VH-VL binders against Large ribosomal subunit protein uL10m (mRpL10). Designs and how they scored, part 1

No score or structure here was measured in a lab: all are predicted.

Target 1, 224 residues: Large ribosomal subunit protein uL10m (mRpL10), of Drosophila melanogaster (Fruit fly) (q9vpl3)
Amino acid sequence: RGKINIQRPKAPHYERARVVAVTQPKYPELPKAKSCFKTRAERTQQQQENPYNEIIAREVRNWLDHSRLVAFFHLSSITADDIFRVRVQLHKQNLHLKSYGSKIIEQAVKNTRYEAIVPLFHSNHCIVFSPDPEKTAALLRIVRRVPQMVLLGGIVEETMLSRNQLVAYAQMPGLHAVQAQLVQTLSQAPGHLIQQLQAHQNSFVQVLDVHAKNQMNEETPKST
Unless a header shows other numbers, all headers, positions and changes below count from the first letter of the chain; antibody chains are not in Kabat numbers.
F, E and O stand for the ipSAE by ESMFold2-Fast, ESMFold2 and OpenDDE, each averaged over both directions (binder to target, target to binder). V2 = 0.75 x the mean of E and O + 0.25 x the DockQ between their complexes.
[cut] stands for letters that were removed.
The coordinates of atoms that the task and the answers printed are left out; those that the model quotes come from them. Centres of patches stay.

## First folded at step 1 (VH-VL)

Design a18
Fold by OpenDDE, look of step 4:
Structure a18 (fold): chain C 224 residues (1-224), chain A 119 residues (1-119), chain B 111 residues (1-111)
Amino acid sequence: as target 1 above (224 residues)
Amino acid sequence: QVELVQSGAEVKKPGESLKISCKGSGYSFTDYWIGWVRQAPGKGLEWMGIIYPGDSDTRYSPSFQGQVTISADKSISTAYLQWSSLKASDTAMYYCARLDYYGSWEDYWGQGTLVTVSS
Amino acid sequence: DIALTQPASVSGSPGQSITISCTGTSSDVGGYNYVSWYQQHPGKAPKLMIYDVSNRPSGVSNRFSGSKSGNTASLTISGLQAEDEADYYCSSYDSSSTPYVFGGGTKLTVL
């Protein structure tokens, strides 16, 4: 299983970055939260103003750069519990579900080839990353059972795909399968060609033989 | 399946050194923070520190800073907690646990290591 | 430093609903704030029951629920069962000098 491995000197792994952001000493510039008991929504809002946004943004870039499959989803009234369940299922398939604030995404993709994804992040969204583009079908299969996750589009092999294109891609035979089929087809082509050529020759010979026999029969005098 | 297995119970005397271990399996050990929690007999849970095995970034609770050393060997997927000089007050159950990417303690805990320090 | 206060003990009869409170100080709050609840039976490792204030991990009974009001988080156990007798700890973390902290724990007795 190909894993997205973000190691030094590369930016730290997303999980690491998040924990680092939480475990850093207090900075005077950090806004004070109203309560130690914040919901995910509250936390997400605060994350947008967190001085560690750059770190997270960098991690997002790394995820994007190291993923051969990226899928963008809108989350419609999904609970954290639901997300957790989906995350577990996805994880079993080496699919990594992440959620970022819009500001983080903007910062992450600014002046990059991924800048076009920014408009997708106007509301609650999540991203699924995978090093394996062949997992697209698995991804779609899993998320189909989660009506709260709405596929918006994705990136496969560095190509931006619409929702429909992504679905179509998932329905295609894997690249290896296609390649295998191509090789098989190509391997059979010479044999087939030879057979066809031989068939024509044989047919021609048969016709000539029949013609010759007919001529011989015509030359045989009908003995009255 | 994610599993954390800790080293066995230890009985030590004051002044002795000790290093206990927590071995992770079933996941990429380098990609998740692992933490240590102390629980003295009949007392509550105390966060001691966390380490990211991928780069050995370590964070300590102020209460435990300088009192213990947390380390990890990623080659064998093992985290360590060690004392240079044990005290009777170090008598406790010690747990390791994995943290999720949100920074919360996950439901992946070691079975605990009982450390008894007595004269 | 962040501090969490729990009642030392709570009791209830089977079938009842009980609530355990966890009170933090607003002055201890930084950037990221998370609340989790753990159940611990004697001689066992803690088990995560609630994360992010109100979310249940897979496998945790829906009898367990979390909420917050102001600086107080609450764990509610409905339909109390004998097996629920345990110690319960709240935890939180924030971008502070002590990023992680546990409450003092609450012993739940099922009468």
Scores: ipSAE 0.000, ipTM 0.483, lowest interface PAE 12.0, mean pLDDT 80

Design a19
Fold by OpenDDE, look of step 4:
Structure a19 (fold): chain C 224 residues (1-224), chain A 119 residues (1-119), chain B 111 residues (1-111)
Amino acid sequence: as target 1 above (224 residues)
Amino acid sequence: QVELVQSGAEVKKPGESLKISCKGSGYSFTDYWIGWVRQAPGKGLEWMGIIYPGDSDTRYSPSFQGQVTISADKSISTAYLQWSSLKASDTAMYYCARQYDWSGYFDYWGQGTLVTVSS
Amino acid sequence: DIALTQPASVSGSPGQSITISCTGTSSDVGGYNYVSWYQQHPGKAPKLMIYDVSNRPSGVSNRFSGSKSGNTASLTISGLQAEDEADYYCSSYDSSSTPYVFGGGTKLTVL
């Protein structure tokens, strides 16, 4: 009984193969997830004066106004699938990945304090928004594993930060931890101060005592 | 404190296989890339590749693609560099290093593993 | 592999300032602010001295500074000391081929 090679099944009989070929459900090719991120070239070509640009610009403004964490990334040859994967991962952390055209960004930030970000959008870029600045560390951790995403900088608590500053921020203990440390330090300070003050007083007393003793010794008449 | 400790020096013959190791400690091993850098005697640094231990995503330099295999065991916080068949030209110091992020700077380095391949 | 271009050697006297250049292209040094510098003493592992063009890791002397202009990054060592004698390597993110590239290295001699 010839061992049915399960790894290389014999090609079905021609007639069966024909039936199988015809009956194979043509699954609609999943629309190739068009990269939600159009290349700069693609974005530039589409930047015709779209009446909807104002609406999108408004959306961007809303994101900026309601986000306490904004991070800007350069995208380098990222696939739609990769973007989706990253998006899902970010979303799990309440991080929202968005991509907008340069013109839209310009329109959105025109005459605002964020106008300085416009130059960051001359190439293929994306933005991550979050209402929680404490998610900066999580964001950086996630994007570290994504070679196609290069951190350029960001905004935290309405402050523009360089890449390095964002990294530094992410490494800092949370506000509560810092506050706790401050409280601890402050709680220790009075004790140290008291010790120092007491030390000086004690030293002063010692000096006075020595002085007093010396004066007493000088007043002892040499009994001739 | 972040530390990378590499396996000891190796003396091999051409055609032999070799696997050297790099153990990380003092940080979350799965959250940082680990890279390998070759330095031939009297020569400069060469980037070989990197691995993300968290999901074993591995990237190679074109020059080293297919020539070496980079792997990691996150359970023991160890990264590996291996050859199936060594060549005399593989004689070099090999460094592992932690890569902070995708920008590519290596902030912590192992002490290096000297590999000598001679007939 | 197209390495970043560094001078083979530089020299200086104690107390002087020296500069090591690292020249690349628009796809690496010129395109990104992701230039790093490493110091390597003989028989030792490289040490990160500068990252992201001009940032110093903790523990690195403020005598070391980095800058970039166009496609050329520069490491400046001020107040040169004997201990600074080492090989110095630049590196950069590279979008054209390998994600990362090293320079050829520069031997610094303190006279």
Scores: ipSAE 0.018, ipTM 0.561, lowest interface PAE 6.4, mean pLDDT 84

Design a23
Fold by OpenDDE, look of step 4:
Structure a23 (fold): chain C 224 residues (1-224), chain A 120 residues (1-120), chain B 111 residues (1-111)
Amino acid sequence: as target 1 above (224 residues)
Amino acid sequence: QVELVQSGAEVKKPGESLKISCKGSGYSFTDYWIGWVRQAPGKGLEWMGIIYPGDSDTRYSPSFQGQVTISADKSISTAYLQWSSLKASDTAMYYCARQDYYFSGWFDPWGQGTLVTVSS
Amino acid sequence: DIALTQPASVSGSPGQSITISCTGTSSDVGGYNYVSWYQQHPGKAPKLMIYDVSNRPSGVSNRFSGSKSGNTASLTISGLQAEDEADYYCSSYDSSSTPYVFGGGTKLTVL
């Protein structure tokens, strides 16, 4: 009775192997937590003409239409965990990080003023949306600390900005601050004007006084 | 001026519960994280956890997970640190501090600290 | 407990420059520019002195500066003064287990 080699069982007969192969329960792959950030390969495979692409494209359009701040980023070797952490941080600032396939973006922006953004989406990219353009500084502060996210450009108040322009925008004082400064300046203007007007009057009075005094001194007869 | 004011010193016995507070003022309380840091007598700083009062997102150090509870009441701009059952080893100074961004890892300003003494 | 490594003590004379090191790993100091430094006087709360490796908050003396090389961050205090005598702690973001970690602290003595 040949010692059953339990360590290397003989391959079953071809027919048995076929039956076993067919009867092996295909356990549904545990839904891999679909990281919202699919690899380029995963995104490209999913870009087959999926009726859902239109729905997603509509979503993208909706985000674009309702966002006053949109920023485009290249993702370089970022892990799902890192993305999650960044997402959480951004969310705390009412910044919404999304990732879409290039085809979806193309479809979304086709025949729109945003069509120029399509070339930005040839690699792994994400978009950050916000209804508040004042959050630009916060966004850049957060992203600056994430080397895996490279700022490509953005849209602020319906204006497309380069990376440098976006950075410059973030460095500007907020609209309210500027307005406050303007108001302050304007409020000081009348006071300054009054002071200047008064200064001239005072100077004139002083000159007249000196003139009057000089005339009085000339009329005083030198009593010899 | 941005300020964090903590509750006063506490003297407790082992097994007692305790909740200490940290009140923020001079800034938008809901827009910044609040962190808690422990410092045992003569020892260094230990990060315990943080909370974002805006949505009560709370993160703990593994060393303090399950040992304490961090909470916040945004209506009164107050963060809390609480124990269900104190131990003698919980004797320490506890600081709250403000953090602007999650990744920054820095705190400013700090509260004045709350001394908790647990003695039998 | 994964702590950043600091020297236990450093000393210097008034007017000198001293440096305190903070050594971590690639998951904290080496991996990110999120190193902070705190000064703590006896019986007082810590005070932020440096953030993001080299940035100084408003109100902090320009005598304090920060740098990083590899897995080691450094706090430099120039023109040492008596008031600088304190404990100094470094901190960093940590991606491995805990989001934040402190160093063990360094006692600075001004001789």
Scores: ipSAE 0.058, ipTM 0.626, lowest interface PAE 3.5, mean pLDDT 85

Design a24
Fold by OpenDDE, look of step 4:
Structure a24 (fold): chain C 224 residues (1-224), chain A 119 residues (1-119), chain B 111 residues (1-111)
Amino acid sequence: as target 1 above (224 residues)
Amino acid sequence: QVELVQSGAEVKKPGESLKISCKGSGYSFTDYWIGWVRQAPGKGLEWMGIIYPGDSDTRYSPSFQGQVTISADKSISTAYLQWSSLKASDTAMYYCARSYYDWTELDYWGQGTLVTVSS
Amino acid sequence: DIALTQPASVSGSPGQSITISCTGTSSDVGGYNYVSWYQQHPGKAPKLMIYDVSNRPSGVSNRFSGSKSGNTASLTISGLQAEDEADYYCSSYDSSSTPYVFGGGTKLTVL
């Protein structure tokens, strides 16, 4: 009984092959993971005056108002997979990656202190929001490794910062660390001051003693 | 200072279950990933998997998927690696390590836990 | 499975510069700047020496430097010292569901 080669089954009879070919389940092509970020062209086409834009604009305003850290990025040919990865990493740090159309942003920031950000949204962009300004360093570290995300600037503690300023900010020790250092410095200051004051007093006493001794020596008559 | 302290060496027989631990201190345990790395005697480093203690998101190397379970208890800043049934081939040094939150490097390592599985 | 290839061993004399290579594919080392290097002394845990191809963590000697060209990352140790004798592992981002892959390791001997 010839060992049925399970690894290379004989081609089925022509008729069977036809039936198998016709009965092969056509699995729907898995929807290509569409990038969560629409291209500029796609965004521009969809920006028809939709009442929904107002709702989204309100959302954007809400994010801006409640975020202590906002960072603006240009997106350059980023894949859905890369976006997902970045989003996951950011999310773990309580950083929220969002993308909005330019018109929505304009509407959202109209007549607000954030109106100056509108020019940043002429191309494919995304925004990262966070309630924690201490996450600036984390944010920059993550996105630094994503060449498709280019930092344009941001808002930290209600202050608009350039790219360079954000980088500088991220390099600063945290507020708590600075406070701790300040407290340590202040705690040491009194001790140091006391030591310095005492040192001067001691020095003065020594000088006086020397002076007194010298005067005593001058008053000793040279017994000829 | 950031420190990862692992449980002590284990000597087990084939078929036994085992759970080893890695305790983190000196940082926010829930904000960083913890990875596990195996190193068989005289061999190289093998990536096993990684967990985010904040939400217990866990990722396994394909080679270790279904072979081990990685878990974490954030209340005590501890990550775990466990086997339901040990094999002799599981004899190795096991390291936990903190991943910077962007999955790029393991910046702090535990001292390692030696697991010996012998009949 | 993405594999990072390292030489099994390298050697150098004190004061010399040596280079350890780590070769991957375009989907890992070639595609991303997520290359890290670890030093491991016998009986000790690995230590991060280089991250993001060329960055040094605090406390790591400036004798250690990293670079990348194409699909090959390189660790260079200048001014070789006896203490540098160790195993060195490269790692890179894995495009699979797991973030890390390690090279096979390189034993550095200081002659």
Scores: ipSAE 0.020, ipTM 0.593, lowest interface PAE 4.2, mean pLDDT 83

Design a31
Fold by OpenDDE, look of step 4:
Structure a31 (fold): chain C 224 residues (1-224), chain A 119 residues (1-119), chain B 111 residues (1-111)
Amino acid sequence: as target 1 above (224 residues)
Amino acid sequence: QVELVQSGAEVKKPGESLKISCKGSGYSFSSYWIGWVRQAPGKGLEWMGIIDPSDSYTRYSPSFQGQVTISADKSISTAYLQWSSLKASDTAMYYCARGYDLPSYFDYWGQGTLVTVSS
Amino acid sequence: DIALTQPASVSGSPGQSITISCTGTSSDVGSYNLVSWYQQHPGKAPKLMIYEVSKRPSGVSNRFSGSKSGNTASLTISGLQAEDEADYYCSSYAGSNTYWVFGGGTKLTVL
């Protein structure tokens, strides 16, 4: 009685195989749950021409005009809850996270110096505003903990900066710190200069004294 | 001028469902949060929850989670508060308010809707 | 449960300054500058008086001011007037599980 090889079952007879193939319950492909995660961007893009678009655009302009720090972020697979948490954290630092539709942004920045930012808003995005450019470091610190927020660039003191430039800016000592350092350096410089000048003078005087002593010794007549 | 107008007073029996409304005007409805606040007779204000009308994102107080549903229809600038089954303890004045920013505060308030639930 | 504690009542004479305190049980109240104050007259909806601890909305009298120290926020009303008689509520962000809460309210009586 041949050992039924359980590891390689003999292929069923052709007819049986045909019946099994036809009777295999075609499980309806679970509708690929279209991850209803319509990105906030998709939701915002479908925003029908809201008669209030002008109002919102004005709001955006107002934020841009009054902000000394503006940062643009791409949002990748972030939940509303996560965004909310981040928003609260940012707010604690006087950083204001906003999200606007691309059309609104386009309208807001049309014919302004900020028109170049429009391409940044083709994907799911958010903007962080702050009146304080010194909060750049705080912003980056908070966002580092949120991998779903990807820094794209920003505006600091009316200057558009790349991601790398923003990071560099955040690492720079504050203007006041730099000024203080400068003042300190400048205050030390005269002291050093004076020391150096005095050193040379002292050296010169020493040399003269030695010379004078030597001359006096030569003029002492050998009293025989 | 910014205005929130709430639906009229309601008198209901325990077990009945109810949906009250808050209509915003004079501003971009989808740009601001709407919050709901309960005030029982002779009692203080209770924060119930908030909704972002732009995407219908909602947050509830733990005390009200599962007890009520907050919704919004941005097309008609209206927010809703609804009960599936009212209790006598739901008797209160209900205020809607416009939330600014987080919302960090409520800057405009509706006139309130009195809900009375009595057997 | 995170709660904001207010005195039940405060009284003052016209022209005086009074202060209403709002104390949070959580360190979160002290961590965030998200305290707001509301005035409510009998039979009326609340009115925002102070937001973000110390900011005053347009149209609100400069007699109203807000401050915070530690976990305690304070509303100060200077030059007390009869019209100031009302209930006052503080509100604050209360953390990740309880986003916002109101204080128990303070009844201000002008004597």
Scores: ipSAE 0.239, ipTM 0.668, lowest interface PAE 2.6, mean pLDDT 84

Design a33
Fold by OpenDDE, look of step 4:
Structure a33 (fold): chain C 224 residues (1-224), chain A 119 residues (1-119), chain B 111 residues (1-111)
Amino acid sequence: as target 1 above (224 residues)
Amino acid sequence: QVELVQSGAEVKKPGESLKISCKGSGYSFSSYWIGWVRQAPGKGLEWMGIIDPSDSYTRYSPSFQGQVTISADKSISTAYLQWSSLKASDTAMYYCARLDTYYYGMDVWGQGTLVTVSS
Amino acid sequence: DIALTQPASVSGSPGQSITISCTGTSSDVGSYNLVSWYQQHPGKAPKLMIYEVSKRPSGVSNRFSGSKSGNTASLTISGLQAEDEADYYCSSYAGSNTYWVFGGGTKLTVL
């Protein structure tokens, strides 16, 4: 009776192997204890069949419609704690960090002017909203300290900007500053024009006066 | 006037569920975070957790993780703290507070809700 | 565990200046620029007195001031008044799964 090699059991017959493979109790993967520390992004991605998706989509649309600054970020290996920290910093600047699932975003922007942003949401992403486009510089300053947040692009004053364009925008003087400069320049323009006009007139008058004086001097007879 | 008004005192038995509320008024509720703070009788303040009502983003202190649930309804400017099963050790004053991220402090506090859990 | 340590009690006479310390146990706390101080009278909710180490909210007396050196934040109350008798708590953003922590509190007695 051949010693059953318990250490190297002969591979079961193909049919038995198939039956064993099919009858292996698929132990339900222990619900991975939803780490209470799931990032918002993770939470929102898992909510694919939430009856509230429509409500959330509406919310996203509202954010988009009422924001003058919207920035899109890819999240790379960021922890919940890191996100929270960033959120606090952003909030201080009236910047609102949100994370939504791709499906929600798709639903939210469907048939809207924002439909072009859908391709940006293929991975873990977050959106930063602000009613103040002047906060772009502040936003970039904050996120530069967060390597896990990669700027993809944004919308400023209803204009979609690439990453580079957004960076360039942030480096520009604020609209109000530019406007103020413009007003200042415009306010100075009339003064300069007047000065230039007056300068020519004054020069002409001076030349005439000199001419008149010279004529008067020539008419004074040398009294011998 | 900016204020947080909390629900009234609660007397409960061990094992009972409880949900207390904190209603904000006089400000944009969604623009500020709401924190919950526990204070056991004669003891100090304990930070429990915080919620952003705008999207219900919530974080808990490790000590309170899984012990309580913090939620908010921004439509009625209300935040909630709830227990599924109270313990005698949950006897405490519970405060909600508005976290102003500009000040990095809790600048507005509710009047507190006394929760008494006794057999 | 990130903890803030305060003295259990401090006392002073009217008109004096007193200081309450708040010391972090973690090196991470040493970097905290987000220290707040709260005043709590018996039976009342806490009141924010200082934020961001040294800033005062509107309506808070200029007698209250905050500072930080190393891992220790300090609340100084100058010109001590009877009304200042209360419990004082420091708080800090601590990060790393504990976003905010409170100190153990300090009972201030005005003699």
Scores: ipSAE 0.022, ipTM 0.576, lowest interface PAE 5.2, mean pLDDT 83

Design a37
Fold by OpenDDE, second read of step 2:
Structure a37 (fold): chain C 224 residues (1-224), chain A 120 residues (1-120), chain B 111 residues (1-111)
Amino acid sequence: as target 1 above (224 residues)
Amino acid sequence: QVELVQSGAEVKKPGESLKISCKGSGYSFSSYWIGWVRQAPGKGLEWMGIIDPSDSYTRYSPSFQGQVTISADKSISTAYLQWSSLKASDTAMYYCARTLYDSSGHFDYWGQGTLVTVSS
Amino acid sequence: DIALTQPASVSGSPGQSITISCTGTSSDVGSYNLVSWYQQHPGKAPKLMIYEVSKRPSGVSNRFSGSKSGNTASLTISGLQAEDEADYYCSSYAGSNTYWVFGGGTKLTVL
C-alpha cells in the first residue's frame, strides 16, 4: 500500500483538475485602489510641453499670489476617500487643498519670489491655500490628525516658515491678544521705571542725610 | 537629548485603580504625540492609543477603547495611562513612545517601560 | 482584532541576508505607506528601524531595508550580525479609525 505522500499530493485526475480549475472562484482582483494621485511615472508622461501645463502653472501662481497662508505637505499613500474627507474638513474652514505635479510647480514659480519652494516638491505633495493667516491653527489641527499628511513648511504673510516655525506661529495668541499684552506691558513699564528711579533717589537722599547728620555731630564742640 | 521617563513598577490587586505616567524631556512636548504600547509577558506588542498633548485629542485601538484612559498634562510634559478597575489580564509591560511626527504612528523614542502586575 | 501576520521565527548565519514579511490587508498595509519596523532585544524597549515602508531613522544601519508589495511589507537585513538577534515587529496604519496595529512579531536567531 504505497505511502500517501502528503507533501506532494498526486495531481488530481485530468477531469477533476479541469473541474477544479473552472470552479475556482475567480475573485475579481480587488480594484487596485487607484491612488487619486497619478504615479510619478504617469505624471512624467503627461508632462509633455502641453499648453495645458501653462494654464495650470498660471493657476498655481494665482493661488500663491492671493493666499496669505500657504502650507506644503508631503503625502504618503492616501486613498481617494481619505483625501476627500480631508478636503471637506479643510473646505469648511475656507482652506483649499490642491495637488500639482512637480514640473508644474517648477514652471509656476520659476523666476518668482516662490522659487525657494521647489525643493519641497520632490515627492507626492499637496498644498493648502487660504486667504486668512488666522486659519493656521485650524489647518494644523486638522492635518496633524491625518497620518498621511506630513507638514513640510509654509508661507504666512509672504514669509517662508519651516515646519517648526509654522507650528509655533499657530500656537501664538492672536494678534489682538499680543497687542493687548504689549500695551499692558508698555503701560506698566513707566510705572516700574519711575519706581526704580525714585527708589534710587530716595536711597541717595538717605545716604546724604546720614552724612550730613554725622558732620553736624562732629562740629558740635563739647563745651567742657 | 530626547528622553521619556516612565513611572516605576506597580503591583496591584484586581479591581484597583491605577495611573502610570510618562514624562518627556529634551523636546517640545506639545509638538509631538505620545502613544502607549502594551506587552504581556512573553507576548507581542499591542498598540493601545495615542494622544496629542497640545489639545488632548486621543485615539484608541478598538481593543482598548473604554478599557483605559490616556491623558496628558502639557504643563509638566507628562502623559498618563489609567485604569479604573484592573484585571489580572492587565498584567504587562507598558511603554510610552513619542511619534516621529504628529499622528504618524511611527514611534522614534520609547520610555523604559512600566511593569504592571495584577495578582490576587 | 486586526493583526498583521509575521512569521514566528526566522534564522540565518552571519553574513547572510534574511527577510521578514508582514502581511496585512488591503485596508491597512495595502492602502498606506505607513509601515514601521521595530527591533526589540530581550528586556529592552523597542527601537524604530524603518518607517514609512523604507525610510531609515538616523543612526540605523544601512543593513536594514524595507519594502512593500501589495499587502505585504518586508524587512531585509543584509550582512547578518550576532547583534541582530532580536524580536522584530511590524506596525501599520489600520485605516479610517486612525489607529495602528502591530504584527505578531518575529524572532530572529543568528546561527
Scores: ipSAE 0.708, ipTM 0.859, lowest interface PAE 0.8, mean pLDDT 87

Design i3
Fold by OpenDDE, look of step 4:
Order: C-alpha cells, then sequence, then structure tokens
Structure i3 (fold): chain C 224 residues (1-224), chain A 118 residues (1-118), chain B 112 residues (1-112)
C-alpha cells in the first residue's frame, strides 16, 4: 500500500474534482464597502428616476439664471475635508460651490442656452456660482491653492469663457476700477486743455511785452 | 430682517429621541451655512457642527461626531438638530446661528432649552 | 484644536469706566488667505449670543462705537470705552480659522 504522500496529495480523480468544485461553498464576497469611495458623481448618478431630480434640476437652473459668474471645475481625488475648506473659503467671498450629477445637469440645461456645458460633466465636477462677476479673481486665487480643482471654463455675464479666457478676465481691472480711471481721466482732460490753451495765450502776451519793451528802449533818445 | 427662530423648550427623559428646529427668514436660506452651538448650564459656548442647506453638506465637531445629527430642509428654510438617544449630559441650551460671509456667526436663534432628567 | 484662552474670567467695572478683555489663541489665527477669523460675541443674561466684532476689529451692524477690537496673530483684545448697564454679560472670543471652530471660556462683565 503506497505511502500516502500527505505533502503532495495526488490530484483527485477528475470526477471527484468536479464534485468538489461544485460543492465548494461560494462565500458571498463581502460587499466591498464601496460606500466610502463613491464619488459624489456616483452618488448622484444613482438618483436617475427620482422626481427629486426634477427639483434639483430646477435649482440648478435657478442658480444659472441668477449667477453672473459660473465656473466649472473638475475634481481630482479631493477629500471631503478639502471640499469643506474650499467651500468655506469660497463662501467668504460670496462664492457658492455646488456639485450635481451629470444627469441632473443635463436635465437642468436641456433646451436652454446652457446646453453647451453638458460635455463638461462626464466626471467628478463642481460648479461655483456667484452673483458678482468681479469675484472671478478671488475665485481663481482660492482655487489655485487647491490642486484637486481644475478649472474647465465658465460663464461670465452670460458669456461662455474658456479656461484661458477666464484667467484673462480675472487679470483685468475691475469694471469699477476702469470706470474710476476713466472718470479721473475725463475729469483731468478739461483742466489740461485749459492749461494748454492758456499756455499759448500767456506765451503770446510775453512775446508782446518783450516787443513793447524793446520798442520803448529804441525810442529813448540817447541823450548825448 | 434676518431671523432665526428655534423650536420651544423640551423636557425629555434619558433614552428618548429629540429633534429641534431652527427656521431662517429674511434672507436666502440656501446661501448661508447654519451652525449649532451648545451651552451647558452655567458654561461657555461649544461648537457642534455646521450645515450648508443647499446641498445639506454637513461637518461636525469631533466632539459631537456621531452624537447628534444635523440636517436641513431648504423647502421650509429650516435646520434641525437631533438626538437618537438623549443623555442627562445633553441638558443644555442649543443655539442655531448663521455663518456670515465673513466667517462670523452673525445672527443667532433665541435658543432651545433641552432638559433631560430621569 | 485651537485653544482660546480669555482673561480675566470676571471683570467688575464701574459704570462709565473702560473695560478690556483679552483672548489668546494657542496658535496663530492668520488663515492661509491672509485674513484672521476672530470674532467677539456678547451674551447678555438670559439672551442668545450677539455678534459684536468680526475679523479682529470690524464692528457688526448695530454695535455701538464704544466697542472696539484689536490684536494680531495670537493675541486679541476687546475694549469697551465706557461701560454701560446694558453691557453686563459674558463675552466670548471665537476663532473660525481652523476647524473645528472654538470659543474662549468667556469673560463676565459686571457692574461694581
Amino acid sequence: as target 1 above (224 residues)
Amino acid sequence: EVQLVQSGAEVKKPGESLKISCKGSGYSFTNYWIGWVRQMPGKGLEWMGIIYPSDSYTRYSPSFQGQVTISADKSITTAYLQWSSLKASDTAMYYCARLGYDSSLDYWGQGTLVTVSS
Amino acid sequence: DIVMTQTPLSSPVTLGQPASISCRSSQSLVHSDGDTYLSWLQQRPGQPPRLLIYEISNRFSGVPDRFSGSGAGTDFTLKISRVEAEDVGVYYCMQATEYPWTFGGGTKVEIK
């Protein structure tokens, strides 16, 4: 009776192997706690047929309609804590960070002037809204410190701008500053004009005075 | 005028659940954070947590994480603070407050006194 | 967590005299954005807290000019130039620079 090699048991007969394979308890894979890693986008995608989506879509439209500044961002591996910090910072500037699912955005902008933004929302994204377009510079300043937020583009004063255009816009002096400068320039213009006009007159008078003095000196007979 | 109106005083027993409310008016409720502050009898102010009503994003103080639930219903411009099981140590005045854009608590509710006694 | 320490605990003051309250933070309250998010709150007896000062030195709307805030970094001061009877209460400093936000222990202002 051949020594049963306990270290290398002979493979069971193919029929036995088949039975063993079929009778092995399939332990349900422990649901990978997917819950912690569900991107906000994934959480929002599951809400596909909820009447609630319509309500949210209306909210999105409302934000779009009442915002003079809208900026679109891609979120790359951002933590909840990071989002909070950014939200607080933005809030201080009257900037409102929102995140919506792609479907909600699609529904919200369907048949509207904003339909062109739909392709921007294929991944984890957020939107920043503001009633004040002058806050663009502040927004960019804050976001620069957040590498997880990538600017994709935006809408300023009902005009869609690329990333580069938004950056350029933020570098421009504020409308008020430009207006102030214009007013200042305009206020100085009349004064300068008057000065220039007077300068010519004064010069002319001086020339006449000199001429008059010279004539007087010529008429003074050298009393020999 | 900006106002935060809280629900009335509550007297509860240990183990009971409680939900108190804070209704905001006179401003855009969805555009401002609402925070909750605890004040135990004769003690100072303690930060509990904050919620953004627009999307119900919430962040708790570590000391209150898991102890309470902060929520909001933007449709009725109301924020909530709730306990699943009250303790005697939860006896306190609870204030809701609005976070201004300057990161200050600029408007406060009148407070809700919660008394938990056996 | 940032610890906010207020001194004194109690400040008895004669009517018409000035009062000063100190608040010290365990670390700098200057945020990365360059702002300092320190505020002062007043709580009168039986009333909710009221905002007095935000960002160190800015008076909130409706706050009398006798209240003033000053300081920088870790040391802050609330001053009342002339204490009135209505100023009786507990005053708190609050930081919102780092989460979790924290309050000072409070300073009780009372009339002698």
Scores: ipSAE 0.020, ipTM 0.594, lowest interface PAE 3.1, mean pLDDT 84

